# Ledger of designs, part 27: VH-VL binders against Coenzyme F420 hydrogenase subunit delta (frhD)

Target 1, 183 residues: Coenzyme F420 hydrogenase subunit delta (frhD), of Methanocaldococcus jannaschii (q60339)
Amino acid sequence: MNETMKAEIESQDDELFDLTPSYLKKEIMVLACGNILFADDGFSVHVIEKLNKILTDKEKQKIALVDAGAGAPQQVLTLIDENSKTKKIIVVDVIDWGIKPGEIKIIEKDELPNPKYHRLDSHDWPLAPLLREVAEKYNIEVKVVGCQAKYISEPDVYIGLSEEVEKAVDKAVEIILRELRGD
Below, E stands for the ipSAE of ESMFold2; O stands for the ipSAE of OpenDDE; V2 stands for 0.75 times the mean of E and O plus 0.25 times the DockQ between their complexes.

## First folded at step 20 (VH-VL; framework fv_ifabotuzumab)

Design s4 (from q3 with light chain S93T; at its last fold request DockQ between E and O 0.58; V2 from the best seeds 0.74)
Fold by OpenDDE, fold request of step 22:
Structure s4 (fold): chain C 183 residues (1-183), chain A 121 residues (1-121), chain B 107 residues (1-107)
Amino acid sequence: as target 1 above (183 residues)
Amino acid sequence: QVQLVQSGAEVKKPGASVKVSCKASGYTFTYYWMHWVRQAPGQGLEWMGDINPRSGGTNYDEKFQGRVTMTRDTSISTAYMELSRLRSDDTAVYYCARGYYRLWSGYFDYWGQGTTVTVSS
Amino acid sequence: DIQMTQSPSFLSASVGDRVTITCRASQGISSYLAWYQQKPEKAPKRLIYAASSLQSGVPSRFSGSGSGTEFTLTISSLQPEDFATYYCQQWNTYPYTFGQGTKLEIK
């Protein structure tokens, strides 16, 4: 009785460890860029904090609020791939566009710089062209909600927004909420 | 006050390399992109490339690809541009210029005083 | 690459004159355009950014307009210190490129 021990090669189902960050598992990402240490550069942080207080738990299941700080927004975008669930990205940032302090400027995808440089690592691009690249590559809806700064204190540390930019926080929140809720 | 101070004039032979420095002060060095622009005698401005001082990431004009290297030392807020395999047509004033931050890098608000590089046999 | 074409290359004018310099892009660059002034043996100075935004400290007689492919720098009333070379520059797409320049000379 030749008991052929069929070694059941238990196919260790290599549980493909889903390495996708949690914030890329949600449909919408609000990406805040800036540093609270440098006056109006902290605009986006205040916007996200307020959004976090306003959004319901149900809404937060679909919406990721990401504070990328001053230097990490590119890293967030470069992690987007075909496995990401993100369908919409709203970037919040302080800008210098020569408009009135506290004025909000919305920049749509088609108004973003063209990322037509074929040979460059996208990791080395400024955020705006990278955002357009990601949008086009993965069919993600993107927009930038920018607030004109009055004062950025760098290199000196100053915590607090100018009056104009502080007032603009509510305006930005309203704009973003409309965008998030489809109003 | 924002200042960009560049290294002194250089005279080089064809085939040699030149490294120009740009010391930044009066702002957070890693917050703004640094650009290099050159100007040949009697000619217009030519963008060479930029560097993100935070990451060290660079973008070069293809014209200079393989010959230009942009680096930075964050500890002393200094950017460097090295150009190798120098030619006579590389004779120019080289400028460092501060760009913008984060969203885009263009529209240079502050410039170094320029560094004259002369390439002659 | 995006080619920037300035016109005219040379311009003679008198103090008090209204002067217009045009810059054309070979493709659409939205409002990602800057204007610079350069005096002899000096580094360029930014005058205008985002096509129409006046740099802080620049006199109000300077103005920029345009979007897409056509841009204009206007000096409403020329002053003696305005005689210089002017450059447009696109910062939409790498590589960034400059116009060939416009030399503004005294008539």
Scores: ipSAE 0.891, ipTM 0.929, lowest interface PAE 0.6, mean pLDDT 93
Fold by ESMFold2, look of step 21:
Structure s4 (fold): chain C 183 residues (1-183), chain A 121 residues (1-121), chain B 107 residues (1-107)
Amino acid sequence: as target 1 above (183 residues)
Amino acid sequence: QVQLVQSGAEVKKPGASVKVSCKASGYTFTYYWMHWVRQAPGQGLEWMGDINPRSGGTNYDEKFQGRVTMTRDTSISTAYMELSRLRSDDTAVYYCARGYYRLWSGYFDYWGQGTTVTVSS
Amino acid sequence: DIQMTQSPSFLSASVGDRVTITCRASQGISSYLAWYQQKPEKAPKRLIYAASSLQSGVPSRFSGSGSGTEFTLTISSLQPEDFATYYCQQWNTYPYTFGQGTKLEIK
């Protein structure tokens, strides 16, 4: 609920209420993307659920865990503006980079695709160029924690991770915790 | 299996418009980006633009801005590309191609068979 | 726009030869590059993506390398079915752009 985008609905009264989504009031965002219905596409959901159990209440005052699903991660990014408290975004997702299934690749801001178009009022771009554009505009640190998928079952429903990607969940959590606690 | 089936060949006069369709099957149409690429006779490949089938949002190469419209009908898993004010140098084979689905989309794993558009007076 | 320049534009080689095609980008594209094969009267087929990753079902005689601005496609032992035109394509920056192509003919 604290991670809702209801600020768009009530923006006409913002002088009397702070309608900024709670995840934008925290310094660090961990953004999970994916759909548990399609096998390895559920990787990020498992990662963020594990982080939710491991992070202390004190750490969660500074760290927002955002489950955007497969369809909404662009919407999360488009709400960022100059008033947002966000200083770092860690995106958790599966990737197709042709490396060994379950292998984790870290992608930094300057390694992301560059869209050349800066329509920050749109979520029609693929996630990576949008992430880069938003992060460059507001000087936000970025890491993408990408796990090479073995199997995405879409359009067929298959709940569960491949063996290789399942083993990568704990590794991704370890990497993310080190990033969150080393700053 | 993934398949992209395009509409048949078109012969047009300069100044006309053409609308090419691309019907997708074997995957969730709204899960992947759709791209359009053309190839003039004896020439290389030229990216024209893409569409996000979920939102209907588009990105066009500046060369086609104002002449191209990319749309889709999600109820029949079909993408469309319309090119207006045709010129003789628009004579080409027009392809639809499927892109990757979330972090990036710009490499194309499946292609339609191509639609030949001939523009001559 | 990022210009992609392939060399050579035309190549004639014998079955069994090792063939190398290069692709240069006018600015850095990291590893956001794909290679396609196109046979006459056919749609292109992706061979390589992410500069060096082999598409499933593509023979292992094909390989890709490079990053930044210079990339290569190598066919380690040319086969008769490899007669085609080869294109590189960057997907780092809109608009996506292709090289001019390398037409490979088998002697």
Scores: ipSAE 0.730, ipTM 0.857, lowest interface PAE 1.1, mean pLDDT 88
ESMFold2, look of step 20: ipSAE 0.708; ipTM 0.845
ESMFold2 (binder alone), look of step 20: mean pLDDT 92; pTM 0.942
OpenDDE, look of step 20: ipSAE 0.799; ipTM 0.896
ESMFold2 (binder alone), look of step 21: mean pLDDT 91; pTM 0.940
OpenDDE, look of step 21: ipSAE 0.765; ipTM 0.881
ESMFold2, fold request of step 22: ipSAE 0.693, 0.663, 0.659; ipTM 0.843, 0.837, 0.832
ESMFold2 (binder alone), fold request of step 22: mean pLDDT 91, 90, 91; pTM 0.935, 0.925, 0.931
OpenDDE, fold request of step 22: ipSAE 0.838, 0.878; ipTM 0.906, 0.922

Design s5 (from q3 with heavy chain Y101K; at its last look DockQ between E and O 0.66; V2 from the best seeds 0.00; counts 0 for: pae O 2.1 > 2)
Fold by OpenDDE, look of step 20:
Structure s5 (fold): chain C 183 residues (1-183), chain A 121 residues (1-121), chain B 107 residues (1-107)
Amino acid sequence: as target 1 above (183 residues)
Amino acid sequence: QVQLVQSGAEVKKPGASVKVSCKASGYTFTYYWMHWVRQAPGQGLEWMGDINPRSGGTNYDEKFQGRVTMTRDTSISTAYMELSRLRSDDTAVYYCARGYKRLWSGYFDYWGQGTTVTVSS
Amino acid sequence: DIQMTQSPSFLSASVGDRVTITCRASQGISSYLAWYQQKPEKAPKRLIYAASSLQSGVPSRFSGSGSGTEFTLTISSLQPEDFATYYCQQWNSYPYTFGQGTKLEIK
């Protein structure tokens, strides 16, 4: 087997097109989960919009704001691999934890469900277990900023946040900014 | 109003297969994971698995792996659970149950009425 | 698998009694625990989620507490309609598992 052929095959493997999504080329990902069509489910979208306005261009070079509301957040997370530059993921979402509407809860990685799946594709996992998995597998810092919903209109379309959740947007933004800036 | 309506009772022979349906209404079917839980007569609850109706992804208890198939038809908001190679100890009431949305699917807020599956020779 | 052990398996009580059911997990499950009530020939009904969050529409006499490996369901004043079987369920890890149940009977 001609040494030249081995070298050509090895060189063709190096031209692996960097198919890494742009948002995975940044060190920090803020992942907004939810749907603006369903009242408080849109909480994360409002948070990310405000963040987008507040963050400087310099900060945005390191911070990706990802709206996964239109898709499955799992799809974003499953794209994370060893080539990803992501070192920190902040998930923003509404939660139903039986706390007061508009109340913010921070969920750390260790508080996330512990995935013990047998022969499962990570794409088939709930978000939280998947977050834990990627955190552990790739040494990514993961935090969930959750806001207790007052009202989710699903299946009825309603665009707009409850008063309590709307007020919580600023709080969440503040929390996330501190997290992003290392305060 | 959220409703889960399951198919009717089944009587099967050992070695046969059974397919139970669960029709969901009153919510966005693809937003919530659907779980299957069974209960043998006089026994406790046993989780079988779940399905992400959006992707069709499934998680099965190892106990049922290779014998259970969970599917869904999003066009009619219906989840299916098929159990093959039935044996007598599969006699149970089978429930579909809606799980929580997105972050985790672990607790069940709505349940179907149950489907009695009897396996007898 | 995470084993959930309920205690007691059977409990006899009277109307008006304070009743406590415990659930122990074989390993830490944080607050990922739910409690269900099941009446004969009926599907289970969720009472508590996230260990201590009361399901909407559930009477306030029901409460849940605990974290990690030990959890409790408390009925502050037992009502006639509360005689049923109760199950705890962990949703920390697959496979999800239930306690063996606690049958609450009239004394």
Scores: ipSAE 0.327, ipTM 0.781, lowest interface PAE 2.1, mean pLDDT 90
Fold by ESMFold2, look of step 20:
Structure s5 (fold): chain C 183 residues (1-183), chain A 121 residues (1-121), chain B 107 residues (1-107)
Amino acid sequence: as target 1 above (183 residues)
Amino acid sequence: QVQLVQSGAEVKKPGASVKVSCKASGYTFTYYWMHWVRQAPGQGLEWMGDINPRSGGTNYDEKFQGRVTMTRDTSISTAYMELSRLRSDDTAVYYCARGYKRLWSGYFDYWGQGTTVTVSS
Amino acid sequence: DIQMTQSPSFLSASVGDRVTITCRASQGISSYLAWYQQKPEKAPKRLIYAASSLQSGVPSRFSGSGSGTEFTLTISSLQPEDFATYYCQQWNSYPYTFGQGTKLEIK
């Protein structure tokens, strides 16, 4: 077996036994939170679906698009450790901030809530303070792209965004693309 | 329509324990943090702690650590708060309150009706 | 812990008056502040969240403002049903804390 084929076989064996989630091997994470079944709560899923169509294969080598769902987005962050390649996290979600429906609010790391207490061994926090703690611990750059929801149908199933929030999907995609492409 | 219904009033002796329940309806129980807040007679509101019903993870105010246990049963959408080694100054109305979901949970949009706990000898 | 101090602790006013209640945090809390109204023997009711956002169904005579360490709740024209105790509450950092309350009563 020649030297080139031998090197490729050894590289494939390393990849086969590496159980690190693939999103932690990329420098940038776009984390979508929400449930597409509950009207505007599906906002972030629509955002990452559009990003998936727009980003090139080369860009996707550095950018992970992660659909965390509505119930456990914290789990995505808890796997980050000193070996992870993550340098930037962009969280996409709906918010209730009392601004106009469909309006986008950007929240930076130092504007996130910061809990001061770490009393329990297996601590579980809301996403924003957890995001801040993880980002500060590992020197990760953070942005939250929040869209003011108009209507969340939970617990009733309603698939589809309000007109205002649907228009905000394109706005959020443009904001995120500028952030990803260094504009 | 969101509703939080708490268990009935309790009268306890010092040194006993009390367990208050809070049954949730009208929303997805595991998506929203549940908080516990108490109010002694003639006094203000005091946050005790919270629980993430999905994971069961808890955060307690330091003054209650070692005496409070917050739990839940997701199959019946019910949260519980147990306070042990009761003292007379634990006499209060105990409220459950729903926090906002996902990004943060710290403002309370729906409250239970309150459970009066009286600790006397 | 972030201490929340309300001023005044007690306020006497007449129907139709404009009332302002202030709330000061011992350290910065951005806009992570809520206001609650509580009537005797009732659970608190949220009026304001995110410092200035009005809860659905709350009359427009209520308004909130401020950021950082200093916040206000304003009632533009008092109604008979507004005589209650008002609490501010920060939700920036654990443990979440309430102000000591402002009791608003009829003059």
Scores: ipSAE 0.613, ipTM 0.820, lowest interface PAE 1.6, mean pLDDT 87
ESMFold2 (binder alone), look of step 20: mean pLDDT 91; pTM 0.938

## First folded at step 21 (VH-VL; framework fv_ifabotuzumab)

Design t1 (from s4 with heavy chain E62Q; at its last fold request DockQ between E and O 0.52; V2 from the best seeds 0.73)
Fold by OpenDDE, fold request of step 22:
Structure t1 (fold): chain C 183 residues (1-183), chain A 121 residues (1-121), chain B 107 residues (1-107)
Amino acid sequence: as target 1 above (183 residues)
Amino acid sequence: QVQLVQSGAEVKKPGASVKVSCKASGYTFTYYWMHWVRQAPGQGLEWMGDINPRSGGTNYDQKFQGRVTMTRDTSISTAYMELSRLRSDDTAVYYCARGYYRLWSGYFDYWGQGTTVTVSS
Amino acid sequence: DIQMTQSPSFLSASVGDRVTITCRASQGISSYLAWYQQKPEKAPKRLIYAASSLQSGVPSRFSGSGSGTEFTLTISSLQPEDFATYYCQQWNTYPYTFGQGTKLEIK
């Protein structure tokens, strides 16, 4: 009785560890860029904090609020791939566009700089062209909600927004909420 | 006050390399992109490339690809531009210029005083 | 690469004159355009950014307009210190590129 021990090669189902960050598992990402240490550069942080208080738990299941700080927004975008669930990205940032302090400027995808440089690592691009690249590559809806700064204190640390930019936080929140809720 | 101070004039032979420095002060060095622009005698401005001082990431004009290297030392807020295999047509004033931050890097608000590089046999 | 073409290359004018310099891009660059002034043996100075935004400290007689492919720098009333070379620059797409320059001379 030749008991052929069929070694059941238990196919260790290599549970493909889903390495996708949690914030890329949601449909919408609000990406805040800035540093609270430098006056109006902290605009986006205040916007996200307020959004976090306003959004319902149900909404937060679909919406990721990401504070990328002053220097990490590119890293967030570069992690987007075909496995990401993100369909919409709203970038919040302080800008210098020569408009009135506290004025909000919306920059749509088609108004973003063209990322048509064929040979450059996208990791080395400024955020705006990278955002457009990601949008086009993965069919993600993107927009930038920018607030004109009055004062950025760098290199000196100053915690607090100018009056104009502080007032603009509510305006930005309203704009973003409309965008998030489809109003 | 924002200041960009560049290294002194250089005289080089064809085939040599030149490294120009740009010391930044009066702002957070890693917050703004640094650009290099050159100007040949009697000619216009030519963008060479930029560097993100935070990451060290660079973008070069293809014209200079393989010959230009942009680096930075964050500890002393200094940017460097090295150009190798120098030619006579590389004779120019080289400028460092501060760009913008984060969203885009263009529209230079502050410039170094320029560094004259002369390439002659 | 995006080619920037300035016109005219040379311009003679008198103090008090209204002067207009045009810059054309070979493709659409939205409002990602800057204007610089350069005096002899000096580094360029930014005058205008985002096509129409006046740099802080620059006199109000300078103005920029345009979007897409056509841009204009206007000096409403020339002053003696305005005689210099002017450059447009696109910062939409790498590589960034400059116009060939416009030399503004005294008539």
Scores: ipSAE 0.891, ipTM 0.929, lowest interface PAE 0.6, mean pLDDT 93
Fold by ESMFold2, look of step 21:
Structure t1 (fold): chain C 183 residues (1-183), chain A 121 residues (1-121), chain B 107 residues (1-107)
Amino acid sequence: as target 1 above (183 residues)
Amino acid sequence: QVQLVQSGAEVKKPGASVKVSCKASGYTFTYYWMHWVRQAPGQGLEWMGDINPRSGGTNYDQKFQGRVTMTRDTSISTAYMELSRLRSDDTAVYYCARGYYRLWSGYFDYWGQGTTVTVSS
Amino acid sequence: DIQMTQSPSFLSASVGDRVTITCRASQGISSYLAWYQQKPEKAPKRLIYAASSLQSGVPSRFSGSGSGTEFTLTISSLQPEDFATYYCQQWNTYPYTFGQGTKLEIK
């Protein structure tokens, strides 16, 4: 497990031998993917930080805000099984789709790339086809909130979002809140 | 400046194996997927498979399953493709190509120069 | 596997001509399509991704359109450097597959 998921498991576990990650005990997952150190690649981290301030403690009983970092967000999805409480996954990430910087593209389950060769196993896939396979297997609702990046500084460190992507943070938060609150 | 530099041309006999290397520079090697694509003389492009350099996980076209192995050494930012039990129709130029990161990987923005593999008796 | 079929396979044209190359997918691929240019003895070069998005540094005379199963690459006014082979490629579903290519030659 990466350090972020390890810390969440240790901080959320309130039973002596219940090792189920806390985010799998909640019906809704908001999965943030990206690296705050690489300019616009930090988009999703800013979104989840704002959601953390806006959501009440009662709302957080049913909504898991998961920062998967830059590493392997696939590992978050591969832990889902038939005993997990997950009913909806909202993925927040930057995209490269060649639309205007800061524009948000919403991708539904049936619009995700279709994984032709593989079921859930130890083989590694890009996040989108894995998300579709997991969602279809366990009948989970999905939505990807993707923001067109303007600038990704990798491999150079630059902390901060472009103006266009920074404005998109509030738009993404609004979209996600409507989805979470049923508006 | 992103660059992918491949190993030199190879001449092999049927039944042998070949291992092509692809050294990456100008970016974080483990941040992007690596793909292998080949092109037989006078013919089109054929995707062979890919590897996630961070995890080492692979996906192969079934045409090559059982004969292809894709690996990497993250300490020297190098990907490898090994093709075994070579036959004459494996004669081709073999390319490494960098894919996108995270949500999907399948469009290739940087390509190696190609490695010619000739299989003849 | 998703078969990608390009038309035409060969095209003879003059500098200044408008050229259209088509690509058909055997099943829907949304907009998960890229176009590449390849010159003799060189690696392919990406021109277009996401069906219609122009790669940085590619001249605006190149354009892409389409979604689902039908896609086109258009060169609005051919230049001498545009004589090459062009490939479409889907990245919707493993295995990723290319069209057979369209060789664009000088008339």
Scores: ipSAE 0.706, ipTM 0.842, lowest interface PAE 1.0, mean pLDDT 88
ESMFold2 (binder alone), look of step 21: mean pLDDT 91; pTM 0.934
OpenDDE, look of step 21: ipSAE 0.770; ipTM 0.884
ESMFold2, fold request of step 22: ipSAE 0.646, 0.703, 0.659; ipTM 0.831, 0.847, 0.831
ESMFold2 (binder alone), fold request of step 22: mean pLDDT 91, 91, 91; pTM 0.931, 0.934, 0.932
OpenDDE, fold request of step 22: ipSAE 0.839, 0.877; ipTM 0.906, 0.921

Design t2 (from s4 with heavy chain D61A; at its last look DockQ between E and O 0.59; V2 from the best seeds 0.70)
Fold by OpenDDE, look of step 21:
Structure t2 (fold): chain C 183 residues (1-183), chain A 121 residues (1-121), chain B 107 residues (1-107)
Amino acid sequence: as target 1 above (183 residues)
Amino acid sequence: QVQLVQSGAEVKKPGASVKVSCKASGYTFTYYWMHWVRQAPGQGLEWMGDINPRSGGTNYAEKFQGRVTMTRDTSISTAYMELSRLRSDDTAVYYCARGYYRLWSGYFDYWGQGTTVTVSS
Amino acid sequence: DIQMTQSPSFLSASVGDRVTITCRASQGISSYLAWYQQKPEKAPKRLIYAASSLQSGVPSRFSGSGSGTEFTLTISSLQPEDFATYYCQQWNTYPYTFGQGTKLEIK
């Protein structure tokens, strides 16, 4: 068996047993959090949709856009391990920080709440302390791009952003692009 | 409108257990963390713990570890706090309080009316 | 655990006075601080969150400031309905902890 064939089989076998999600094989992950069904809670979905249109195919080889709105962001983060290639996580979410609707707040890892949980199951953790834990454990750069919501319709279903938050989508996209491109 | 309605007052003997309920309405119960805070007569507020109503995961203050159990029934949007091995110093008003969601369990925006628990011989 | 120390524990003031309550944390808590008002036989009511953000519906005479380890709640002009007990609370780290409270009484 030619050494080249052995290497190809070994590489195929390694790929077959690689249980790492594809989005964790990229260096940068943009993680959108929220639910499009609840007005401004859908902010992050619009941000990643625009990013998806703007980013080049080459950039997308290194950047994963993940919509966690249908699932739990915690589930994504808990899958990160020593085999993950992720070096940077940008979280996009709406926040209630008492600032003006549509205003963007950048939260760095060190500004996130400190995790002191006795529970072993990290799925039970809030997202912020979990982000901090993952960042420290795996040496991942973490930033949260938060937009102050004007209106979250929960529990009533409403699809659509407030005017203020809709305008903030482009601002967030610009901020994230600079972060992604190293500007 | 968001409402948290707690069960009625309880009188217990030392060594007994008490289970307080908190029925939530006006929002999606599983989306927000539920916290429990107590207040002894004439004293300050003391955080006991919280529960993620979606997963059932809990975080307890160390002081109550092994003695407190927080649970929920999602079918009726109700949170429960059970405190066992009651002592006289457990006499207090017990509150459920809604926390934030997703990013952090955070600050408390809505509170139940409180449940008075009296522990006496 | 993070200890929250309020000062003063008791305060007497008159209607129209400017009142300031301080809360100190035993370690840095960034801006993850909330203030609550509690009246007798009532549940606490949130006034301020994120150290300086005013809760919707709360009068503008209430304000919060500070970051890190030192925080203040200010009432610019005390009103009759403001006589109550006030608590600070950190939500930076589990377990969440409250200050011991400040009882604001009529002078």
Scores: ipSAE 0.756, ipTM 0.887, lowest interface PAE 0.9, mean pLDDT 93
Fold by ESMFold2, look of step 21:
Structure t2 (fold): chain C 183 residues (1-183), chain A 121 residues (1-121), chain B 107 residues (1-107)
Amino acid sequence: as target 1 above (183 residues)
Amino acid sequence: QVQLVQSGAEVKKPGASVKVSCKASGYTFTYYWMHWVRQAPGQGLEWMGDINPRSGGTNYAEKFQGRVTMTRDTSISTAYMELSRLRSDDTAVYYCARGYYRLWSGYFDYWGQGTTVTVSS
Amino acid sequence: DIQMTQSPSFLSASVGDRVTITCRASQGISSYLAWYQQKPEKAPKRLIYAASSLQSGVPSRFSGSGSGTEFTLTISSLQPEDFATYYCQQWNTYPYTFGQGTKLEIK
């Protein structure tokens, strides 16, 4: 071995090479989906921000608060594998279900759209069927906390929640805290 | 206002290909899924597949796998559906339809005006 | 594939009648069901989504109900402009599928 090769080997020993995302090292994931720039589409970001202030540092050792934005939530889920510590995923998002603005609908694993019936040959799915597929594969508990939006301003930028959806933030936080801390 | 404007009618011979365009306006094109649905004369509606315009990823109904290609050009907010190796039973009106975003996409709130494709020798 | 079966396939009714169209799924689809109205030479128009939620701008005489495998579209007082073909559509599982349609004619 020459001196350059020995130095390279020894230098590698000094670095931590764990590239696993930190959220996969925690048993509970709260996944926020949405864009704060588009009015009620920012609902989940407000929920996560409030949870971040309420959860203790000890609780955050077991609970990952993940802000995936509007464009990344599928990628968060696709990185889960058999070595991930994830046991429960709570997804927070706005929905269009035609209920009153600010109303919260809870969707359990078996109520999510089900991709498995026909073994699709392509893999770019909407978030809900992907969530179900990942959760069934790795036996992960799931819950979707969906808030009926009143107004999504996209494509126009508007920062702020409608009155009804703003009031729903505290209710969603309460529901999530009960899930995180036990009933 | 959300609008989906499709390319004009096509007449094709068996064995040819057709490429239908769907230009979106009034919303951010990459924010919503785009679906393609066809309707043969006097028949019902048949879902062909969809595309996520942000990623370009597609899902095709098995019946069309290997014959259909769905693409998009985000710079001009346009989705495309190309169907190859045409046969007479591909004669139909072809629609683009906007799906919902993020959690699910499967209910279609805006539809293009339809593009008639006639396949005859 | 999930087969969607509508009943009846054809219906003739008078203005003011209450009309009911049913849709049965071959497998459970929860509430992932939409209803569309299509008039001749036009693209379909969404009436109902999530089984029972009325699309904005659709007259309140339209309503939807059901969950699982059995679903109903009701028009409480038929109007002349309701002449159309009606389709149910499931969006629970790929591939998405439509019922065969119900053609509603005004007597």
Scores: ipSAE 0.706, ipTM 0.850, lowest interface PAE 1.3, mean pLDDT 88
ESMFold2 (binder alone), look of step 21: mean pLDDT 91; pTM 0.940

